# Ledger of designs, part 36: VH-VL binders against Putative hydroxypyruvate isomerase (Gip)

Target 1, 264 residues: Putative hydroxypyruvate isomerase (Gip), of Drosophila melanogaster (Fruit fly) (p36951)
Amino acid sequence: MALKFAANLNFLFTERATSIAERIRLAHQNGFRAVEIPYPEGETSDVVSAVKETGVVVSLVNLAFDKSDDQLRFGSTSVPGSEKLFRSQLDATIDFARQVNCGKIHLTAGLFKGGQESDYTKTYTANLKIAADSLRASKMIGVIEPINKYAVPGYYMNSYSKAAGILADVAADNIQLLADLYHLQHLHGNVSKTLEEYKALIGHFQIAQVPHRHEPDVSGELDYGFVFKALQEFGYDGWIGCEYKPKTTTVEGLGWVSKLGYTL
Key: E = the ipSAE of ESMFold2; O = the ipSAE of OpenDDE; V2 = 0.75 times the mean of E and O plus 0.25 times the DockQ between their complexes.

## First folded at step 17 (VH-VL; framework fv_remtolumab_arm2)

Design V5 (from M5 with heavy chain T101N S109D; at its last look DockQ between E and O 0.51; V2 from the best seeds 0.00; counts 0 for: grease 18.92 > 18.9)
Fold by ESMFold2, look of step 17:
Structure V5 (fold): chain C 264 residues (1-264), chain A 126 residues (1-126), chain B 107 residues (1-107)
Amino acid sequence: as target 1 above (264 residues)
Amino acid sequence: EVQLVQSGAEVKKPGSSVKVSCKASGYTFSDYAISWVRQAPGQGLEWMGWIIPYFGNADYAQKFQGRVTITADESTTTAYMELSGLTSDDTAVYYCAREANEYWTGYYDTHDFDYWGQGTTVTVSS
Amino acid sequence: EIVLTQSPDFQSVTPKEKVTITCRASQSIGSRLHWYQQKPDQPPKLLIKWASQSFSGVPSRFSGSGSGTDFTLTINGLEAEDAGTYYCHQSYSLPYTFGPGTKVDIK
């Protein structure tokens, strides 16, 4: 029941290291037992080596993405016409996740760039059904994340009600919701009732303070002392991703862990 | 259009210091690191250090640790590099360069130097 | 600190011929290797990022390949305007480092 925290390496240690492998080593050196990472295109062997060297848990991997395309740089899952690319990205990400014993993949949706939303929803639902089968074969789950428009303008998956409807249509128990409390407060508010409403769908959590996306204990809209107790009552036994912008540096900002009664 | 415009050439005496400016435009200044790179006459490129304007956090190559200070001013979108204790070995062209990295977007970025300043020639002579 | 070496130091090449430049890293750097061109009295300009991705506006005759420790820049069909010095750069770890450069002249 104790809460477990993972370092999101797109955010933490960014002021000290550029490669994911080096950020893994820094996270371990500073007490983290788990990390969240993007698919490390072009560096998979270095990251596998760093994971083996440190023994960190890889709690979440983001789907591989196309860095060179403006619509696809935030994922391909919803984007019509990219279905073959999505399958290739999914296969590569599953293969990497297996090498690091990661059981969760964030199926990033991509950007809506015009056309009919219904075509995106059709593509998204179809791709999630395919992902469900592939992930089940590897005993993995996929997660989808509603992301607020201020963080990623045009992101296709942008509401909890849309996510719930799509998950119902996909009808697979291994495709679940990623509840990022930062985005949840921006998109929905009423955190305690919203968590209760979506409880059955949620398979992963991430945290940051609102509105500036800093550490949980800085001044802001969320009382993380209360929120963490609610997560314990939830019965969540997975890792909680620390996906926040260090207000000063990553290490200087870690005091919240012990201050709120937890340990890395 | 992304542009980095540096301050003009300087002639300095040994033992003094120099402060080079790099004015950035055409992008959100705080979202990208700026590196400083120098090139002595007829020689290759040498990385000196970087700054992430959002943090004010700078890091330096060991050779320059203790002599270089890199800073950034968000209000003027300008980065600065100050090198102290100058010797004739510090005669070089000094460049600023922007890193192709957009922090905290969920991107896995490459950190290549996509845009460079025009260079500032610093000559150290007695 | 990661050391980059380049080969050759210098080459003089007939127009329209192929130029091959290699960069070797002292440890694996994945694909975090970038190539720059520097013409006389100009700042360096990015050509290839992430080992093999062309930067915007770079002619298709420039290509990059490799991963880990061994990387190659290729100019397929050298043009007169390509004369200059070519540098590799690693962004895998701080401090960043550059290769010593390869000077390419037109014969």
Scores: ipSAE 0.742, ipTM 0.880, lowest interface PAE 1.4, mean pLDDT 93
Fold by OpenDDE, look of step 17:
Structure V5 (fold): chain C 264 residues (1-264), chain A 126 residues (1-126), chain B 107 residues (1-107)
Amino acid sequence: as target 1 above (264 residues)
Amino acid sequence: EVQLVQSGAEVKKPGSSVKVSCKASGYTFSDYAISWVRQAPGQGLEWMGWIIPYFGNADYAQKFQGRVTITADESTTTAYMELSGLTSDDTAVYYCAREANEYWTGYYDTHDFDYWGQGTTVTVSS
Amino acid sequence: EIVLTQSPDFQSVTPKEKVTITCRASQSIGSRLHWYQQKPDQPPKLLIKWASQSFSGVPSRFSGSGSGTDFTLTINGLEAEDAGTYYCHQSYSLPYTFGPGTKVDIK
């Protein structure tokens, strides 16, 4: 099974383009057949145009966010009192995802800013249940992602065990786990066994080297030659998000693909 | 506190070159793009180019292609703008400005100029 | 390049009056439009980022709105210290471009 890679445009091509639409074009020009994107606030029509123009697949879209709130810019899904906002963001994201034929949405959890964590858990679970119904109606899936504290301090969803518990409570087959190997390694390592343990829950993969979050072939804690083979054995047939910081430039760094024996 | 401190005023002859420095402090220098913007007397603002110290890449407005060079020294957290082939039309105040970016958070960037240098007056006269 | 236009070019306003400045882009730029204030012999200062988000320390009388091609900067109750030139700026694509500026004087 050939692995498929998508350009995460929060990280790639940022040195050359500012708009998401332009980054899509750059990704396409450099051989990517798929992209992951944030919700393009105010730029939805431009992104739709770029996707149509290039023909790239949008493999993942992050949930719409509140740009004016420090807590909510990382997501509203878990934030108590933001239920109405979440619903509006979910609807907006689904509408956009439909326009670009994206079937997978990252339901960003948001930041824990104090109070009782149990309230965040309650809110997150309830909102994910709502999301499950809405996404099902649109033939989409949602994913939640454990993110390490070094990358996003205070991020609510910061544990695989926590994620598993949440998913168990949500009990919807179209709400799944996003396994970013960069975050996984930072959180607790033991990558192979962890993937095996959570295999049934995982619905999406993202990659970056550890600890500096560069390309897979950069020296680091993970042997991606081994890891990619493991993913092949895993049987994952979806797009793998390239969510890494280019060590030099995006284009210069893309040599890892062929170096490790793969193609875009 | 974020600060951008530029080099002093320059008086140049036509045909010569000028190199303006912009010393940045109060933040992680490599993570934020620096743009150069100039303003001729009584005129508006004109973007010249930018550099992202982390990448070391520079891009220029077409108007200045081949005549402007923007560099960054991470060791001294200083950005430079060199403009050659000066004419009287290059008489202006030159500003460096930090772009507000969140490249590595994985969410969004805005590229607004949130902090500016004090400006460097460059006068080109025969 | 994306061309920005502003209206009006000049406005003389009585203190406490409302000031409205418009910026139009030659093409859609989403929300990647920013507003700056510049006073004589000073560098520009950021007022509004991303069309509608106030920069830190900016008085609440300043607000921004709009998306796509049409944007507005509003000053609700002009103060004497607000005299200066206001510029819009797009960061949607390179090269970055500015509006021609709107000069606001106090009567």
Scores: ipSAE 0.864, ipTM 0.923, lowest interface PAE 0.5, mean pLDDT 95
ESMFold2 (binder alone), look of step 17: mean pLDDT 91; pTM 0.935
ESMFold2, look of step 19: ipSAE 0.689; ipTM 0.856
ESMFold2 (binder alone), look of step 19: mean pLDDT 90; pTM 0.931
OpenDDE, look of step 19: ipSAE 0.817; ipTM 0.905

Design V6 (from M5 with heavy chain T101N T105S S109D; at its last read DockQ between E and O 0.66; V2 from the best seeds 0.00; counts 0 for: pae E 2.2 > 2)
Fold by ESMFold2, fold request of step 20:
Structure V6 (fold): chain C 264 residues (1-264), chain A 126 residues (1-126), chain B 107 residues (1-107)
Amino acid sequence: as target 1 above (264 residues)
Amino acid sequence: EVQLVQSGAEVKKPGSSVKVSCKASGYTFSDYAISWVRQAPGQGLEWMGWIIPYFGNADYAQKFQGRVTITADESTTTAYMELSGLTSDDTAVYYCAREANEYWSGYYDTHDFDYWGQGTTVTVSS
Amino acid sequence: EIVLTQSPDFQSVTPKEKVTITCRASQSIGSRLHWYQQKPDQPPKLLIKWASQSFSGVPSRFSGSGSGTDFTLTINGLEAEDAGTYYCHQSYSLPYTFGPGTKVDIK
């Protein structure tokens, strides 16, 4: 099976466009058939229009966020006391995801800002169980992503061991792991064995080169020629998010696709 | 504390060029775009262009294309705007402004102008 | 490029009364509309971002509303220090554009 690549629009095309709708158009113009996007608060109708105009697949939407509260800027899912906000954000994100035919939502965990970690874990587990029910009703899955502290300081979900334990406790087949290979290498390593170990849990992939988070073909720790073949043998039939910092520009940096034997 | 400090006022002759500097501090310079905005006496605000220092690339409003060059120096955390072929119509206050978006944070932001330089008055006269 | 218009061009208002300024975009810009206040001989200052979110330190008498193409800045209970010129700005698409400004004086 050939691998399918989506443009992550928090990262790609950001040098030329500020709005997600415009980045969708740029991604389409440059050969991408799929994108990953944040919940486009205040812009949902414009993004729905851009998706309809271009026909791109929306492979992942990040949970709606609160721009006005520092602790909630990266999600509310784990944050004690924000349970009503989380439910409102989840409902809004599911409604938007249906309008763009997106079946995957990243349930962003939020920041640990003090208090007891056990309270965060209790909140996170409870909210993920609620999310599982709501997402199943819409035939969607939720994903959770361990993120290294250098990318998002203070992010609650920061280890693969923690993620696996929480997923076991949630015990819902539609709450799955997002394996971002950039974060995986920083947090866990042993990429090929780790992918086999977590195979049953993984529902989404993202890529960048390590350590500088550039294109897959720049010099770095991961041999993406090998890794992409491993993903093909993994049997993943979804979209792989290209979430990297263009070393020069987005378009100039796309040479890795053909160089490594793939097409957009 | 975010600060943008601009170079001092300039008096220029028609046909010459001016280069205005904008020294940034209090944040990671490479991760935020800087825009340049001018205002002629008694008139409104006019966006000239921007630079994202991480990329080193700039985009310009069509009116200024070919006359303006915006650059950034990461080592001194300073942005520059150079305008050539000056006429009396270029007499204005020139501002730099930081855009509210930290690139690579994973946070989708607004790109409003949250911090402004104090302005640099450029007077073009014979 | 996206054209922003503002109404009115000028408004003279009795202290303690309400000021309403509108901004209209030539196409939908979602909520990517921001409001700035400029006093004489000063740089502009951000008041409202994302159509309705107050910037830090902005008095509560300032509020914003709207989405799509039609936006409003409201000053509920005008004070003397609010005299100045108010600009809307869109960050939806490059090139960025500003409205032509609305000058507010105290009657």
Scores: ipSAE 0.737, ipTM 0.879, lowest interface PAE 1.7, mean pLDDT 93
Fold by OpenDDE, fold request of step 20:
Structure V6 (fold): chain C 264 residues (1-264), chain A 126 residues (1-126), chain B 107 residues (1-107)
Amino acid sequence: as target 1 above (264 residues)
Amino acid sequence: EVQLVQSGAEVKKPGSSVKVSCKASGYTFSDYAISWVRQAPGQGLEWMGWIIPYFGNADYAQKFQGRVTITADESTTTAYMELSGLTSDDTAVYYCAREANEYWSGYYDTHDFDYWGQGTTVTVSS
Amino acid sequence: EIVLTQSPDFQSVTPKEKVTITCRASQSIGSRLHWYQQKPDQPPKLLIKWASQSFSGVPSRFSGSGSGTDFTLTINGLEAEDAGTYYCHQSYSLPYTFGPGTKVDIK
């Protein structure tokens, strides 16, 4: 089974374009057949046009965010008191995702800013249940992602065990785990066994080298030759998000694909 | 506190070059793009180009292609703009500006110019 | 390149009155439109980012609205200190471009 790679446009092609639409076009021009994007606040129509123009698949879209509140830039889903905001963001994201035929939404958790973590857990769980219902109605899935503290300090969802517990409580098959191998390595290591342990929960993969989050072929903690074979064995048939910081330029860095024996 | 401090005023002859510096402080220099914008006397603002210090690559407005070079020194957190082949039309105040938001932060990058240098007056005269 | 136009070019306003400045883009730029205030012998200062978000420290009398191609900067109750030139700026695509500016004077 051939692996499929999607360009994460929060990370790739940022040196060449500012709008998401332009980054989509750049990704397409460089051979990508799929992209991961943030919610394109105020630019939804432009992104829709770019997607139609290029024919690229939108494999993942992040939950809409409140541009007026910097404290919620990493999500509101777990933030107590932001339930109404979350619902509006969810609706907006679903509407957009539908327009670009994206079936997968990253339900960003937000930051833990103090108080009782149990309140965040309660809020997150409740909102994810709401999301599950809404997403199901739209034939979509939601994913939650454990993110390491070096990338996003204070991010609420910072543990695979925490994620598993929450997913168990949510008890919806269309809410799944996003396994970013960069975060996984930082958080827990033991990548192969961890993937095996959480295999049934994983609904999406993203990649970057560790510790500097560059391309897979850059020297680092992970042997991506081995890891990619493991993913093939895993049987994952979805798009793998390339969420890495280009070491030099995005385009020059894409040599890792052929170098490791794959194609876009 | 974010601060951009530019080099002092320059008086140049036609045909010469000028290099303006922009010392940045108060934030992670590598993670924010720096744009250069100039303003001729009594005129509006004109974008010249930008650089992302992390990448070290710069893009320029077509008008300045081949004549402008923007660089960044991460060790000194200083951006530079060098303009060659100066003419009287290049007489202007040159600004460096930081673009929001920091790259790879996970937040949507809007690329507004949230902080500006004080400006560097470049006068080109015979 | 994306061309930005502004209206009006100039206006003289009595203090406490409402000021409205329009910026139009030659093509859709989503919400990637920003407003700056510039006073004589000073660099521009960011007022509104992303069409409608006030920058830190900006008085509440300043507000921005719009999306796509039409944008508006509003000063609700002009103060004497608000005299200056206001520019819109698009960061949707390279090259970045600015509007020609709107000069606001105090009567």
Scores: ipSAE 0.889, ipTM 0.935, lowest interface PAE 0.5, mean pLDDT 96
ESMFold2, look of step 17: ipSAE 0.712; ipTM 0.866
ESMFold2 (binder alone), look of step 17: mean pLDDT 90; pTM 0.926
OpenDDE, look of step 17: ipSAE 0.867; ipTM 0.924
ESMFold2, look of step 18: ipSAE 0.660; ipTM 0.846
ESMFold2 (binder alone), look of step 18: mean pLDDT 91; pTM 0.932
OpenDDE, look of step 18: ipSAE 0.864; ipTM 0.924
ESMFold2, look of step 19: ipSAE 0.655; ipTM 0.842
ESMFold2 (binder alone), look of step 19: mean pLDDT 91; pTM 0.930
OpenDDE, look of step 19: ipSAE 0.844; ipTM 0.916
ESMFold2, fold request of step 20: ipSAE 0.635, 0.645; ipTM 0.846, 0.842
ESMFold2 (binder alone), fold request of step 20: mean pLDDT 92, 92, 92; pTM 0.939, 0.938, 0.937
OpenDDE, fold request of step 20: ipSAE 0.859, 0.869; ipTM 0.924, 0.928
ESMFold2, last read: ipSAE 0.609, 0.615, 0.627; ipTM 0.830, 0.834, 0.836
ESMFold2 (binder alone), last read: mean pLDDT 92, 92, 92; pTM 0.937, 0.941, 0.935
OpenDDE, last read: ipSAE 0.869, 0.880, 0.874; ipTM 0.926, 0.932, 0.929

## First folded at step 18 (VH-VL; framework fv_remtolumab_arm2)

Design W1 (from V1 with light chain Y50W; at its last look DockQ between E and O 0.56; V2 from the best seeds 0.71)
Fold by ESMFold2, look of step 18:
Structure W1 (fold): chain C 264 residues (1-264), chain A 126 residues (1-126), chain B 107 residues (1-107)
Amino acid sequence: as target 1 above (264 residues)
Amino acid sequence: EVQLVQSGAEVKKPGSSVKVSCKASGYTFSDYAISWVRQAPGQGLEWMGWIIPYFGNADYAQKFQGRVTITADESTTTAYMELSGLTSDDTAVYYCAREANEYWTGRYDTHDFDYWGQGTTVTVSS
Amino acid sequence: EIVLTQSPDFQSVTPKEKVTITCRASQSIGSRLHWYQQKPDQPPKLLIKWASQSFSGVPSRFSGSGSGTDFTLTINGLEAEDAGTYYCHQSYSLPYTFGPGTKVDIK
């Protein structure tokens, strides 16, 4: 039950290419069979073509969001007053995900920039319930990700206890947890215990080394040799997103795959 | 406020080289690519190459491959473009420009040239 | 590499009239097309990014449209200060390329 790795194209190949379509081609050329991508606003046709040309799997798409608005550039899902915008963004993202056969959408929470947190929680929970219905109709899963405050200050979804409580309130089996091990270590720790604790909720994994968010095999807080074995025993058969900052370049940093006993 | 300030005008002889500096301020220097663009008198804009200071690696337009070297010094937040083997066809104004792509934060990913240096005139004559 | 063409090469226009400039790419570039204005002896300045988004501080008389291979810059109500040369630029792939420019003069 070998692990499967996807290139996160917000991070990887960014030093060599500007468009998502070109990064898809580079990922394919360098041995990746799968990618994670943002919703490619304004270039969806080019990305669909690149996916067809290369045959890569699109393992995760981030929800469409308004990059030009400081509050909304990390998502709208939790932001009070953006409910109509969120539904439009969700519909666009589902339509694109269907075209590339992607079954997972990251429902990015957005930033807390004022007002009452309880209003954000109310909005987030309501929007996730709506998303669950829409995603189910398309046979898709939505994921939510706790993100640590050092990486994205002010990100609404910033703790595992908050995530678990919200998922319990949403009560939908197709809204699940994205466990990014970089953020997990900052927010929770105890990787083996945490995998057991959240097993029923987790629907996606991402990796980077702690604390500098580089390749898994650089010196750091997580022993990825051990962690990858734990993921295999967890029984996860999906793609693992490689969401790390290349220490030098993407390609120069891929040695960890073979070094730790895996293949792309 | 983002600013790019370039070194002063240069007069060079054919066969020599020139090194133009571009001092950046008002943003995190290592996180944004800097492109170099030149413009011969009465002509259009011609992209020469770019560097992302965080990675230190540069890419160049094929026309300049082997003649141009683009570098960055993070300690002084300064990018450099060096062009060798100068001919009269290299007489131009040379610009540096910042790309609207903030790596790692995701604020921008469009790669338009949002801020430009004032330009450096390089004249190649005997 | 991606070739950009522009039309027309030159326009001489009476103030308050409409100016239309087209840019065509040799392949699809999505929305990764940007427009710059350059006045004599000045660096270029960004006007429109991502095909249609106005850059901060750009007058509303400037607008952009298009996607894929065909793009348009429109100046609705030309003012005297708008004289200059307009360039399109693609950021879809390296090497980046510019269109050859469209010079706009005041009659």
Scores: ipSAE 0.684, ipTM 0.852, lowest interface PAE 1.7, mean pLDDT 92
Fold by OpenDDE, look of step 18:
Structure W1 (fold): chain C 264 residues (1-264), chain A 126 residues (1-126), chain B 107 residues (1-107)
Amino acid sequence: as target 1 above (264 residues)
Amino acid sequence: EVQLVQSGAEVKKPGSSVKVSCKASGYTFSDYAISWVRQAPGQGLEWMGWIIPYFGNADYAQKFQGRVTITADESTTTAYMELSGLTSDDTAVYYCAREANEYWTGRYDTHDFDYWGQGTTVTVSS
Amino acid sequence: EIVLTQSPDFQSVTPKEKVTITCRASQSIGSRLHWYQQKPDQPPKLLIKWASQSFSGVPSRFSGSGSGTDFTLTINGLEAEDAGTYYCHQSYSLPYTFGPGTKVDIK
């Protein structure tokens, strides 16, 4: 099975464009057939237009966020007291995702800023259950992502075991795990065995080299020649998010695709 | 504390070039774009161009294409703006400003100018 | 390029009064609109980023609102020190552009 790659527009083409719509056009111009995007706050119509114009697939959309709050910028899903906000954000994100025919939403957890972690867990679980129902009605899935502390200090969802526990409690088949190999390596290492352990839960993949989060072919801790073969054997047929920091420029770095024997 | 300190005032002849420096400190220089903005006497603000030191990538307003060069030296955490073919219309205060990007955190970048240099007065006169 | 307009051009206000400045974009710019205050012989200072988020150290009397094409800067209870020129700025696309500015004087 051929691997499919999507440009994560939080990271790619940021050196050339500021709007998400323009980054979509750049991604398309450079051969990408799919993109991952943040919720384009106030820019939804422009993004819809860009998607229609280019024909790119939106493979993942991040949950809408509160731009006025530093804690909530990383998500509200786990933050106690933000339940109403979460529901509003969820509805907005689903509405947008529908417009661009995106069937996968990253349910960002938010930051743990103190208090009892159990309260965050309770809130997260409850909100994910709500999300599961709403997403099911729209034929969408939600994904949660363990993120390492070096990338996002204080991020609540910072463990694969934690994620597995949460997903078990949520008990919804349309809430799955986003496995970003960059974060996985930082958090746990032992990538092959970890992927095997959590295989049944994984619904999305993202990639970047470790430790500096560059292109897959850059020298680092992960052999992506091997890793990509493993993903093929894994049977993953979804889009793989390219969420890496270009070492030089996005365009110059895209040579990794052909070098490793793949195509966009 | 984030600081941008610019070079001193310049007096130039028409047709000459000026190079203004902007020394940045108090943050990771490579991770934030630097924009140059000028303001003619009694006039508004005009964006000239930007550079992302990490990428060495510079873009310019069309008005200044071919006449302006923006560079960055990571070793000295200094950005430069060189403007050639000066005329009296280029008489202005030139500002460097840091853009709030947060590229590598995965957060939504906004590119507001959160910190400014003190400005460099460039006077072009015969 | 995206053109920003501001209204009014000039406003003379009595202390403690409410000041409202409008910025309009020629096209939608989402929330990528920022407000600056500039006083004579000083560089601009960031007041509001991303349409509605106050920058650090900015007094609570300053607030921003809006999305898409229409934005508003509000000063609730103008202080004497608030005299200056206010600019909106869009970072939605290159080239970056500024509004023409609104000068606020104190009566």
Scores: ipSAE 0.848, ipTM 0.916, lowest interface PAE 0.6, mean pLDDT 95
ESMFold2 (binder alone), look of step 18: mean pLDDT 91; pTM 0.934

